# Designs tried in a protein design chat: VHH binders against N-acetyl-D-glucosamine kinase (nagk). Part 26

Target 1, 319 residues: N-acetyl-D-glucosamine kinase (nagk), of Dictyostelium discoideum (Social amoeba) (q54pm7)
Amino acid sequence: MSKEIFIGIDGGGTKTSTVAVDSNGQELARHTSPCSNYHSVGEDLAKAAINEGIKYVIRKVKETITDDDNKEVTVGSICLGMSGVDREKDKLLVKSWVTELLGESINYSIHNDAIVALSSGTQGKLFGVVIICGTGCISLGFNREGVSGRSGGWGPLLGDYGSGYQIGYDILRHVLKAKDQVGPKTSLTQVLLEKLQLTKEEDLISWAYDPKTQSWQKFAQLSPLAFEQAQLGDEISNLILVDAANALYDLINSVIKKLGLDKEEKFPLVYTGGNIERKGILSDLLSKKIMENYPNAEILNTTCDPSMGAALLALNSKK
Short names: E, the ipSAE of ESMFold2; O, the ipSAE of OpenDDE; V2, 0.75 times the mean of E and O plus 0.25 times the DockQ between their complexes.

## First folded at step 12 (VHH; framework vhh_ozoralizumab_d1)

Design G4 (from E6 with D33W; at its last look DockQ between E and O 0.01; V2 from the best seeds 0.00; counts 0 for: pae E 11.0 > 2, placed apart)
Fold by ESMFold2, look of step 22:
Structure G4 (fold): chain B 319 residues (1-319), chain A 125 residues (1-125)
Amino acid sequence: as target 1 above (319 residues)
Amino acid sequence: EVQLVESGGGLVQPGGSLRLSCAASGFTFSSYWMYWVRQAPGKGLEWVSEISGSGSSTEYPKSVKGRFTISRDNAKNTLYLQMNSLRPEDTAVYYCARDTYTYPWGSYESTFDYRGQGTLVTVSS
């Protein structure tokens, strides 16, 4: 009798996490290996990092099988959760490395981080809705028939309302509206200038348009100022967070309606991403709006790390 | 409407060369990044080259880098793959494909547009 395992991999730009689970979803082994982004470290090192994790967890499970040297470990399925996996060529390359090691007949899946995040909150079930709210935001969901839906994720140029980027952008806009006397004064002005080590609002032009430092994360790093100043009673900061909550609700509402989840007795709604994971004004505002319109939504946070979420998805992909 | 027609495959000995072509129609060819992918018997698809719409940027996996050269002629709506120093491991059906415009958060289900029957390349002693 062989021991069947299911493997989940969280392959990021910094490190690679690999987890093996049994048919009950119980963790059997895990490993951390170096970065597996081949654009950063090249194919040889990226392939080695992924295969190191796979080989390690298989070996550790085999070592726990006592008394019979001919007992086997088989991989029933493997799921790789790769952040930003949006290019077909990257998926094909990574798949070729894994199939070289494990063969073509094993169930392989490569999913974006939103799908893995849903799994991490539902313990492996592809049912319900996830909302990710960090630097960027996106909502994704599945109904019981396996139909998927998404909304948002259009990036900073086209508008990423509800995201940390957009909150940071809105801070800048409201500070400048106050400077122009088009909008009200806000405590954000002083804390923004202090954070950026600037003397006056006009200096924001040079900071914001510097071509050598452009990234949407540059603006997203400002978002904590809105949370902090809202807690101190700043009305503009509260407005920014109310607008963000309404935008996140619109993304979730679109996915719920696309999938008919409003007709379910109950469905999970998973919150993830640094701006909504912890209880606070944004998550409270969003949750209030959700409960008013969808009392059948069960609001959850993730309960396990992404490598475990991928492993549980691998386990459930055969069922 | 969209058509991609591959040609130029055949039987070659190890170390030999072969030039593949792909005739494109039904879309604005110069607007799309293009790919060559291959499928060996009993295996899944494998990426082998990428080229930008203008042809100014190319990329290859290590397995073929330095041996394969992708190019395009936008006036003729034709994509090419020059394959040199061929190895038995290069035996596969080769397809050309166009990229779909996906934002970085795109579908969790990856898709290429490939429409043709492909062209068989066999490398054997």
Scores: ipSAE 0.006, ipTM 0.508, lowest interface PAE 10.2, mean pLDDT 85
Fold by OpenDDE, look of step 22:
Structure G4 (fold): chain B 319 residues (1-319), chain A 125 residues (1-125)
Amino acid sequence: as target 1 above (319 residues)
Amino acid sequence: EVQLVESGGGLVQPGGSLRLSCAASGFTFSSYWMYWVRQAPGKGLEWVSEISGSGSSTEYPKSVKGRFTISRDNAKNTLYLQMNSLRPEDTAVYYCARDTYTYPWGSYESTFDYRGQGTLVTVSS
């Protein structure tokens, strides 16, 4: 008899995680392969990373089959949560990789990594809202009718309010406002200059506009300064974080409204990302705002890794 | 055209070591699982080592585990097999083989779409 498995893939920015589960949702095999974001590593390497994971878990499962004469594995479904796969063209590309490996008849789903994050918080239930807050930020969700909603994810230039990038950016802005005596003094000035090994505020221009080190991450990396100084009582830092929390709330609120989840029904709200995944001032601020407006929201953290979340989605697609 | 060319075989005494190489060309080397397989006289094809495209996963049968090490240099399109503590039972023609790209896959011994001409390894006192 052929053993049926379900495969989940988390294609992150740095690595790819692949998990195979049985019909009960039990993990059978797991593999980590390189980055599968083709925007970062190119199509060939991204494809290879995905294929590697799939092949690995299938082979491992085959090894566990005791019937030597009929070591067949059937992939019932595969779910891929992929970073950088937001457009239809991206989905088509990823589809081509999967179908090339598993055949044209394969049951598959391709989602944004945030959706997989939702699943990881809800144990495979595609219901509720997720907010992901790292360098960038995005909120996604599903209602019980299967309708999806999205807010944010426009990138640093066009949005990502409340993100690490935004926080970092605001740090710089406030520091320079203080320098100009247009804004209040802040303890961020000294710690920022120290962190960046600069001696004066004017040097921030060269740092910020340096063409050799242009990245959104470099701004996001400053975000911890706001957290630290806020804890020390810096008013400007606190303001920055309050603004961030409000921005994140707005994203979540938008999704809740789009999905019609503002009814008297309980729904999960999953926090993910480096800025809110752990208990902290930003998370607390956000939670307070959420609970004030949506008392039926159940704030959750992820309980399994995203690849498992994806696998559970794959499994549930057959139920 | 896909090409796999093995080298490094030869005569070695029991307990000795050899390093085999396989030069790959005609395909994206890093995208494929690669294998070393061997065929002893009068015996069937035996799988002896497996490596994933990235090299992050390696596997060995019990017969060679702890003695053989598979590795790859994707920049050089080269597959390697370090064989230590060689035994007379290791005498065989060793082949570099490429795994099939599309599922379903057969057994470890038969799931190859390309295989080199092989290199002879003789372990004898």
Scores: ipSAE 0.701, ipTM 0.900, lowest interface PAE 0.7, mean pLDDT 92
ESMFold2, look of step 12: ipSAE 0.000; ipTM 0.135
ESMFold2 (binder alone), look of step 12: mean pLDDT 81; pTM 0.809
OpenDDE, look of step 12: ipSAE 0.624; ipTM 0.877
ESMFold2 (binder alone), look of step 22: mean pLDDT 80; pTM 0.803
ESMFold2, look of step 23: ipSAE 0.005; ipTM 0.468
ESMFold2 (binder alone), look of step 23: mean pLDDT 80; pTM 0.801
OpenDDE, look of step 23: ipSAE 0.684; ipTM 0.893

Design G5 (from E6 with W105S E109W; at its last look DockQ between E and O 0.68; V2 from the best seeds 0.00; counts 0 for: pae E 14.5 > 2)
Fold by OpenDDE, look of step 12:
Structure G5 (fold): chain B 319 residues (1-319), chain A 125 residues (1-125)
Amino acid sequence: as target 1 above (319 residues)
Amino acid sequence: EVQLVESGGGLVQPGGSLRLSCAASGFTFSSYDMYWVRQAPGKGLEWVSEISGSGSSTEYPKSVKGRFTISRDNAKNTLYLQMNSLRPEDTAVYYCARDTYTYPSGSYWSTFDYRGQGTLVTVSS
């Protein structure tokens, strides 16, 4: 008898994760391959990365079959969450890769990677809201009718309010305001300088505008300082995090309203990203505000990685 | 009513050329990104080309890059696809499609909300 498997893929900006699960959702095999964002690496390399993952997990599952006479594996469905897949053309392109490998009759779904993030919290259900808060931030969701909504994700330059980048950026601004005596003193000054191995606030200019180290991540990496100092009672740090929480709430609120989820008896709200996926001051602030305004929201954390989330979507598509 | 009408398909020998046209009506043509897609017998839809609303940017998959050229005349509400160096594998019904993304206000996630009836292109010796 042929063993039926379901495949989930998380195609990120730096790597691709592929997971195969059985009909019960049990993980059978996993593989990591290179970046599959064709905008970044081109079609050939992106395709190769996807193929590598699929072939690997199929092979591994075959190896586990004890029946020497029939080691057949059938792919029941495959779901791909892909970074940068925002347009129909992108989906069609990725589809072509999948069908070339697995046949034209393959059951498939292709989504933006943020969608599979939602699935990772809802166990393969596309219903509810997800807030992703890392270097950047974005909120998206689905209602029961299958309508999707999105808010945020404009990037640091255009406004990832509430994100790690924003928090880091605000740290710098407040430290320099303190230096100029146009803002209050903050314990962030000393810890920031120490972290960056600087001796004076003026050196922050060179650090911030250094062309050799220009990235949004370097600012986001400062965000932990706000968390730490807030816990120690720094008022400015608390303000930064309150502002962040409010910004995140606004994104979530926008999605909830767009989708009419406020009228639901209950809906899941998934937290993901380094800034809110774990219990902390920011998540607590956000949760408090959410619960005050949307008591019907069920705040959840991700229980699996995005590739598994995708696999569960694939599995559920056959049910 | 939004309408897209493709024309210009036909039988051509390998290595030959065809030019497809798509007449658009019922909407502000220049405000939409437009696409050519195709469907070969027994296969699903394949993306063939993209052009921005203004016509300032174009994109192609590797399968047709260097051989096909998408263009548009916004004054005439017409989309074009110049196909050169045609191959048997290019045999398909070709459709023009409208993207839901609009300028200046757009959605991050877009789909093809309208497409024509298509025009058949057959490449055979």
Scores: ipSAE 0.717, ipTM 0.916, lowest interface PAE 0.7, mean pLDDT 92
Fold by ESMFold2, look of step 12:
Structure G5 (fold): chain B 319 residues (1-319), chain A 125 residues (1-125)
Amino acid sequence: as target 1 above (319 residues)
Amino acid sequence: EVQLVESGGGLVQPGGSLRLSCAASGFTFSSYDMYWVRQAPGKGLEWVSEISGSGSSTEYPKSVKGRFTISRDNAKNTLYLQMNSLRPEDTAVYYCARDTYTYPSGSYWSTFDYRGQGTLVTVSS
């Protein structure tokens, strides 16, 4: 009697998580292996990290089989959500690694890691919309026909409005507008200077343009100030978060329209990423706008980690 | 009227060489990144090479790097694949494809546009 399992893999930026579940979606085994982004570590190490996880969970499940007549483990399907897998060529390359190990007859689903975030909120269904909002932001989704859609994710130079980066940039902009008397005073001025250990607004030029510290995370680290000061009643901080909510709504709206989800009786909308996954001013503003325009959206948070989300997607792919 | 017509396949011995061609028409060839992909009997599609629209950048998976060379002649609207040191595992139908997303590449939903019959390469003693 073979034991059938379904495997999910989350290949994040620093590590690879592999999970095996049974036909009821119950976790049987889990493993952590090194990073599998082949743009970062090369093909050989990425392939090895993926195969390590697969081999481990199969062996772990085999060890639990008490029927000595048949200790076979059968993989019914596998889903991989991989950082650095975005283009069709990336998917084909990763698929070739896994088919070398598991054979051609298994059902494979290979996606960018962001796509399995949707599955983590839908208990393994690749249907609906996810909005990911942290340092950067992106929205993506799937309709019932398996057609996908995407909006945003262009990065800070090309426009990432609604992201932590853009919120941080907007803090700087409004503090300087207040200094120039072009815009209203804001409590952000004092807290920004304190956080950066600066004495005057003019010092922000040297901080922002320091060639030794150019990264978009440098700006994104400022975004908590807007949440904190808006909670304390600062009107500029509230304006920044309203603008961010409107930008996030625009990304979600684009994906909904592109996929025809406005015509569904109901569809999931998953919030993830540090700026919106907890209840707060930004998520409340966004949710209000969503419900005003799409009462058929069901707003959800993730209920499991991405490797389990991928495993549940593998299970629900009907084999 | 987009057409991609592959040619140059055939039967070769292990260690041999073969040069594939792809005649492109119905689109501005030089504006598209181009690919070779292959499908072995009973297997799924596998990427084997990529070249930028200008021809200035190429990329290969490790399985063929150093043995295969992709090139293009934008004046003749033709894509090429030089295959050296052929192995039995290179046996496949080879297709040329254009990228539906060229520069800047890297969208979650980029797809290959392949529509030719392909050309069969058989590597056997």
Scores: ipSAE 0.000, ipTM 0.325, lowest interface PAE 14.5, mean pLDDT 84
ESMFold2 (binder alone), look of step 12: mean pLDDT 79; pTM 0.785

Design G6 (at its last look DockQ between E and O 0.53; V2 from the best seeds 0.00; counts 0 for: pae E 10.8 > 2)
Fold by OpenDDE, look of step 12:
Structure G6 (fold): chain B 319 residues (1-319), chain A 123 residues (1-123)
Amino acid sequence: as target 1 above (319 residues)
Amino acid sequence: EVQLVESGGGLVQPGGSLRLSCAASGFTFSSYDMYWVRQAPGKGLEWVSEISGSGSSTEYPKSVKGRFTISRDNAKNTLYLQMNSLRPEDTAVYYCARDTYTPSGYYSTFDYRGQGTLVTVSS
């Protein structure tokens, strides 16, 4: 008898994760392959990365079949959450890779990785809202009719309010305001300088505008300082986090309204990203505001990685 | 009403060339990214080429890169696909498609596609 499996792929910017599950959603095999973003590594390498993962998990599952002379594995469905797949052309390209390997009749779905993040919190259901808050931030969602909505994700330069970047940026601004005596003193000053191994606030200019170390992550990495100092009672740090929480709420609120989820008896709201996936001040602030306005929201954390989220989407597509 | 009408398909020998055209109407042509896609017998839709609204940027999959050239004349509301060095595997119905991408959008899809024109590459 052929064993049916369902495959999920998380194609990230740096690596690709592939997982196979059985009809019960139990993980059977997992593999990590190189980057599959063809914008970054080209079509050949991206395709190879995807193929490697698929072939690996199929092979591993076959190896577990002990009693059958015919070790046959059938792929029931495959779901790919891919970074950089935002256009229809991208989806068609990735589709071509999958069908070349698994046949034209393969049941497949291709999504942006942010959509798969929702699934990782809802156990493979595309219903509800996800807020992703890391270096950047974005909110996405689906209603029961399958309509999608989005808010945020404009990048640090154009937006990403409430993100790690924004928090880091605000830390710098407030520290320098304090230096200029146009804002209140904050405990962030000392800890920031220490973290960056600087001796004076003026050196922040060189640090911030250093062309050799320009990245949004550079600023986002400062965000933990706000969390720490807020816990110690720093008012400026608390203000920064309150502002962030409000910004995140606005994104979520926009998606909820667009999709009419406020009319639902219940809907899931998935928290993901380094700034809110764990219990903390920002998460608490956000949750409080959410519950005040949307008592029908069920706040959830991700229970599996994105590749598993994708696999569960694949599984549910056949049910 | 948005309309896309493809033309220029036909029978050609391997190694031959063909030029497809797509006449667009019912919308501001220059405001949209345009695509050629194709569907071979028994296969799904395949992306073939992309051109920006202004025509300043083009993109191709590896399968046709170096052989196909997409262009557009915004004054004539016409999209073109020059196909050189044609191969039997290029046999398909070719469609022009409009992209829904806008600066305010995060995701895009093809919202309009023509009826297609058949290209057959055979000896």
Scores: ipSAE 0.554, ipTM 0.857, lowest interface PAE 1.0, mean pLDDT 92
Fold by ESMFold2, look of step 12:
Structure G6 (fold): chain B 319 residues (1-319), chain A 123 residues (1-123)
Amino acid sequence: as target 1 above (319 residues)
Amino acid sequence: EVQLVESGGGLVQPGGSLRLSCAASGFTFSSYDMYWVRQAPGKGLEWVSEISGSGSSTEYPKSVKGRFTISRDNAKNTLYLQMNSLRPEDTAVYYCARDTYTPSGYYSTFDYRGQGTLVTVSS
């Protein structure tokens, strides 16, 4: 007799987490290996990081088996949630690496990390809606028939309303509007200049356009200022967060309607990403709008790490 | 109506060469990055090559890099794959595919794929 396991992989921007579970969803082994985003580290290193994790957890489970006649381990299914797996070519490439190691006969699921985030809030069920609000934002969902839908995720150039990037950008915009007297004064001006170690608003040009520090995370890092100043009563900060909540609601609403989830008795809605995963002004504003329009939504946070979420997806795909 | 029609497949011995073509219609060909993908009997799809809309950049997985060359003729709405040093594991149905480029971490899939052309590499 062989022992069947189910493997989940979370390939983040800095490391790769691999988890093996049994048929009951109980963790059997875990491993951390280097980054596996092949756009960042190249194909050889990404493949090596993924295969290291798989080989480790299989070996570790074999070492735990006490029945000498039942030392065999088989992989029933594997699910990979990977940053840098954005296009179909990425999925096909990563799948080819894993099939070279494990063969063609097992069930493979390769997703961008957003899908695994839904699973991490639903205990491995690919049903409901996830909203991610971190540096960027996107909403994804699945109905009971397995039909998927998405809204947003077009990036800063085309508009990423509701994201940490956009909140940070809106801080800059309102501070400059106040300087130009085309918008109201805001407490954001002082705290922004202090955070950036600048003395006057004109210095924001050099900061914002510095070619050595161009990234959308540069703007997203400003978003805590809006939360902090709204808590202290700043009207512009509150406006920024209301606008962000409305934008996030619009993404969620679109996915709900596309998938017919408004007709369900209930459906999960998973919040993730640094700006909404913990209770605060933005998540409260969003939840209020959601509950007013979709009382059948069950608002959830993630309950396990993404590698376990992927492992549970792998387990549930065999059922 | 988007259409992609592959041709140029056939039987070839290991070490041989073959050139595939893909005729595109129903869309502005030069505005899209194009791909070759393949499916061996009883297996899933594998990515084989990518070329930008202008033709200015190409990309390959390690398994075919240095052996396969993707190219395009935007005036003729035609995509090509030159396949050299062919191996038995290259046996597959080859498809050309279209997908919109997504520069950040969103989920995306191919939005259209052709009917395919069979390449058999055997002695």
Scores: ipSAE 0.005, ipTM 0.443, lowest interface PAE 10.8, mean pLDDT 85
ESMFold2 (binder alone), look of step 12: mean pLDDT 79; pTM 0.784

## First folded at step 13 (VHH; framework vhh_ozoralizumab_d1)

Design H1 (from G1 with T102N; at its last look DockQ between E and O 0.80; V2 from the best seeds 0.00; counts 0 for: pae E 9.5 > 2)
Fold by OpenDDE, look of step 14:
Structure H1 (fold): chain B 319 residues (1-319), chain A 123 residues (1-123)
Amino acid sequence: as target 1 above (319 residues)
Amino acid sequence: EVQLVESGGGLVQPGGSLRLSCAASGFTFSSYDMYWVRQAPGKGLEWVSEISGSGSSTEYPKSVKGRFTISRDNAKNTLYLQMNSLRPEDTAVYYCARDTYNPWGYESTFDYRGQGTLVTVSS
């Protein structure tokens, strides 16, 4: 008898993770391949990365089959969570790669990686809300009718409120306000200058506007200072995090309302991203606000990696 | 009502050229990115070309890049696909499609496409 497997792929900006699971959702094989974002690496390399992962897990599963006479593996379904896949054209392109390898009859789904992140918290169900908070931030969700909605994700310039970028940016702003004596003093001043190896606040101008080192990550990397100083009792740091939490809540609230999830008996709310995955001040502030307004929300953390989330989506698609 | 009507398909020899047209109506044509997609016998839908609403940006998959050219005339509400150096593998029904505009959506889809026009490349 042919062993049926289900494949999940997380195609991130830097690496691609592929996992195969059985009909019970048990992991059978895993592989990491290069970046599969064709906007970044081109179509050929992206395709190769996807193919490598699929071929690897199939091969590994075949090797585990003890019946030498019938080492057949059948792919029941495949789900790909891909970074930068927001348009139908992108999905069709990725589909062409998958069908070329696995045949035209393959059961498949292709989603943005954020959707897969939701699945990783909901065990393969596309229902509820996810808030992603890293360098940037975005909230997206699905209702039971399959309708999707999103808020945020506009980028640092247009509005990643509550993100690492925003927190870092606010640190700079408050430090300079303190310098001008238009805002209160903060312990952020000293730690910021130390971190950046600067001697005075005026040097922050050249740092911030340096064209050679201009990146959003640059600002986001400062965000830990707010967390640290808040824990030490710095009022400005606490304010920065409260503002961030409120901003994240607004995004989540927007998605909940758009999708009518407030009418559900229960709905999952998945936290993901470096700023909220870990128990901390920001997560606590956000959770408090969520519970006060939406007692029917079930706050969840990701229980598996995104590739597994994708695999579970694949598995559930056949049930 | 949104309508897309493709034309210009036919039989052509390998290495030949063909120009497809798509007449659009029922929406503000210039406000939407437009696409060509195709479906070969026994195959799924394949993306062929993209053009921005203004016509300032175009994109192609590797399979047709350098051979196909998408263009549009917004004054005439018409989309075009110039196909050069045609190959047997280009045989398909070709559709013009419009991208979904949803300010609150995370993913876009082709919400409208025409009846298609058949292109057959054969010696």
Scores: ipSAE 0.606, ipTM 0.878, lowest interface PAE 0.9, mean pLDDT 91
Fold by ESMFold2, look of step 13:
Structure H1 (fold): chain B 319 residues (1-319), chain A 123 residues (1-123)
Amino acid sequence: as target 1 above (319 residues)
Amino acid sequence: EVQLVESGGGLVQPGGSLRLSCAASGFTFSSYDMYWVRQAPGKGLEWVSEISGSGSSTEYPKSVKGRFTISRDNAKNTLYLQMNSLRPEDTAVYYCARDTYNPWGYESTFDYRGQGTLVTVSS
């Protein structure tokens, strides 16, 4: 007789959590391994981190079988939620690594880590809304019928209001408006110039348009200044963050309406991305607006460990 | 109607070369990132290569990097895969695939692929 287990993996930005559960959803083993985002650490290290976790939990389940020593362990299904897995090519690559280890005949599901985080609030269902906000931003969601929805993700030239890029751009805009006496003075001027090692506002033009340093991340890296100065009472920084929160709310609101989630008793809402995944001024402003309009939303951060949610997704997919 | 038609498969010896083609029609070819994927007997689908819409950026998994080269001719609406130093494990049905049109690539998927062309690598 074999012991059937179901494996969930949460591959975050810094580490990989692996959980095995039995057919009743009870945790049997858990392991933490290094980062498995292959865009960050490359294929070899990412594959090794994933396989380390899988091998570990299988071994630990075998070692803890006291009622039938030497009973074999089989994997019924596996679910992976991985940082850096967004496109079909990413899913296919990660799947190819795991199928080398576990074979072609088990059920696999591979998703972005934010998608799997939805399952932590639903005992193993893909249900609810995620807002992904870093350099750019997009909202995604699923209803109970499996219908998906999306809003945003058009890039900084066409949208991404509320993203790190647009916050950074707004900082530059307001500093220069203050220099021109078109807009109010702001404490952002001094901290921006100090951050960029510049002496005067006119130097911002050569910095911003330098052809050797063009990237969207160049502007997104300025966004912490708005958080810092808003905390110190700067009115312009506060307005930038209020406008960002309103823009993120609009994306989330669209997905909620498209999917009918306003009719649910409750639904999870996951924040992810450097500007909103941790508690702070922007996430607080957004959460306030969400709770005013959708008291049935349950706001979750990716700082929760969704590996149990992924394991329960794996269990539910086999039934 | 979107069509992707692969050709150029066949039997080759280990160490040999093949060039696959994919004729695209029914859409603005140059607007889409294009992909080669493959499926070996009894295996799942595997990503093989990616090329941007302009052709300026390419990407490969470790399994084929240095041996395979993806290219495109946007004037002829044709995608290519040059496969060198072929190994028995490269035996598969090869498909060209189109990504969904999505400027930032969030939650993109392959929304079309052809019927494939068989590549067999054996002595």
Scores: ipSAE 0.307, ipTM 0.767, lowest interface PAE 4.0, mean pLDDT 87
ESMFold2 (binder alone), look of step 13: mean pLDDT 80; pTM 0.790
OpenDDE, look of step 13: ipSAE 0.602; ipTM 0.876
ESMFold2, look of step 14: ipSAE 0.006; ipTM 0.518
ESMFold2 (binder alone), look of step 14: mean pLDDT 79; pTM 0.788

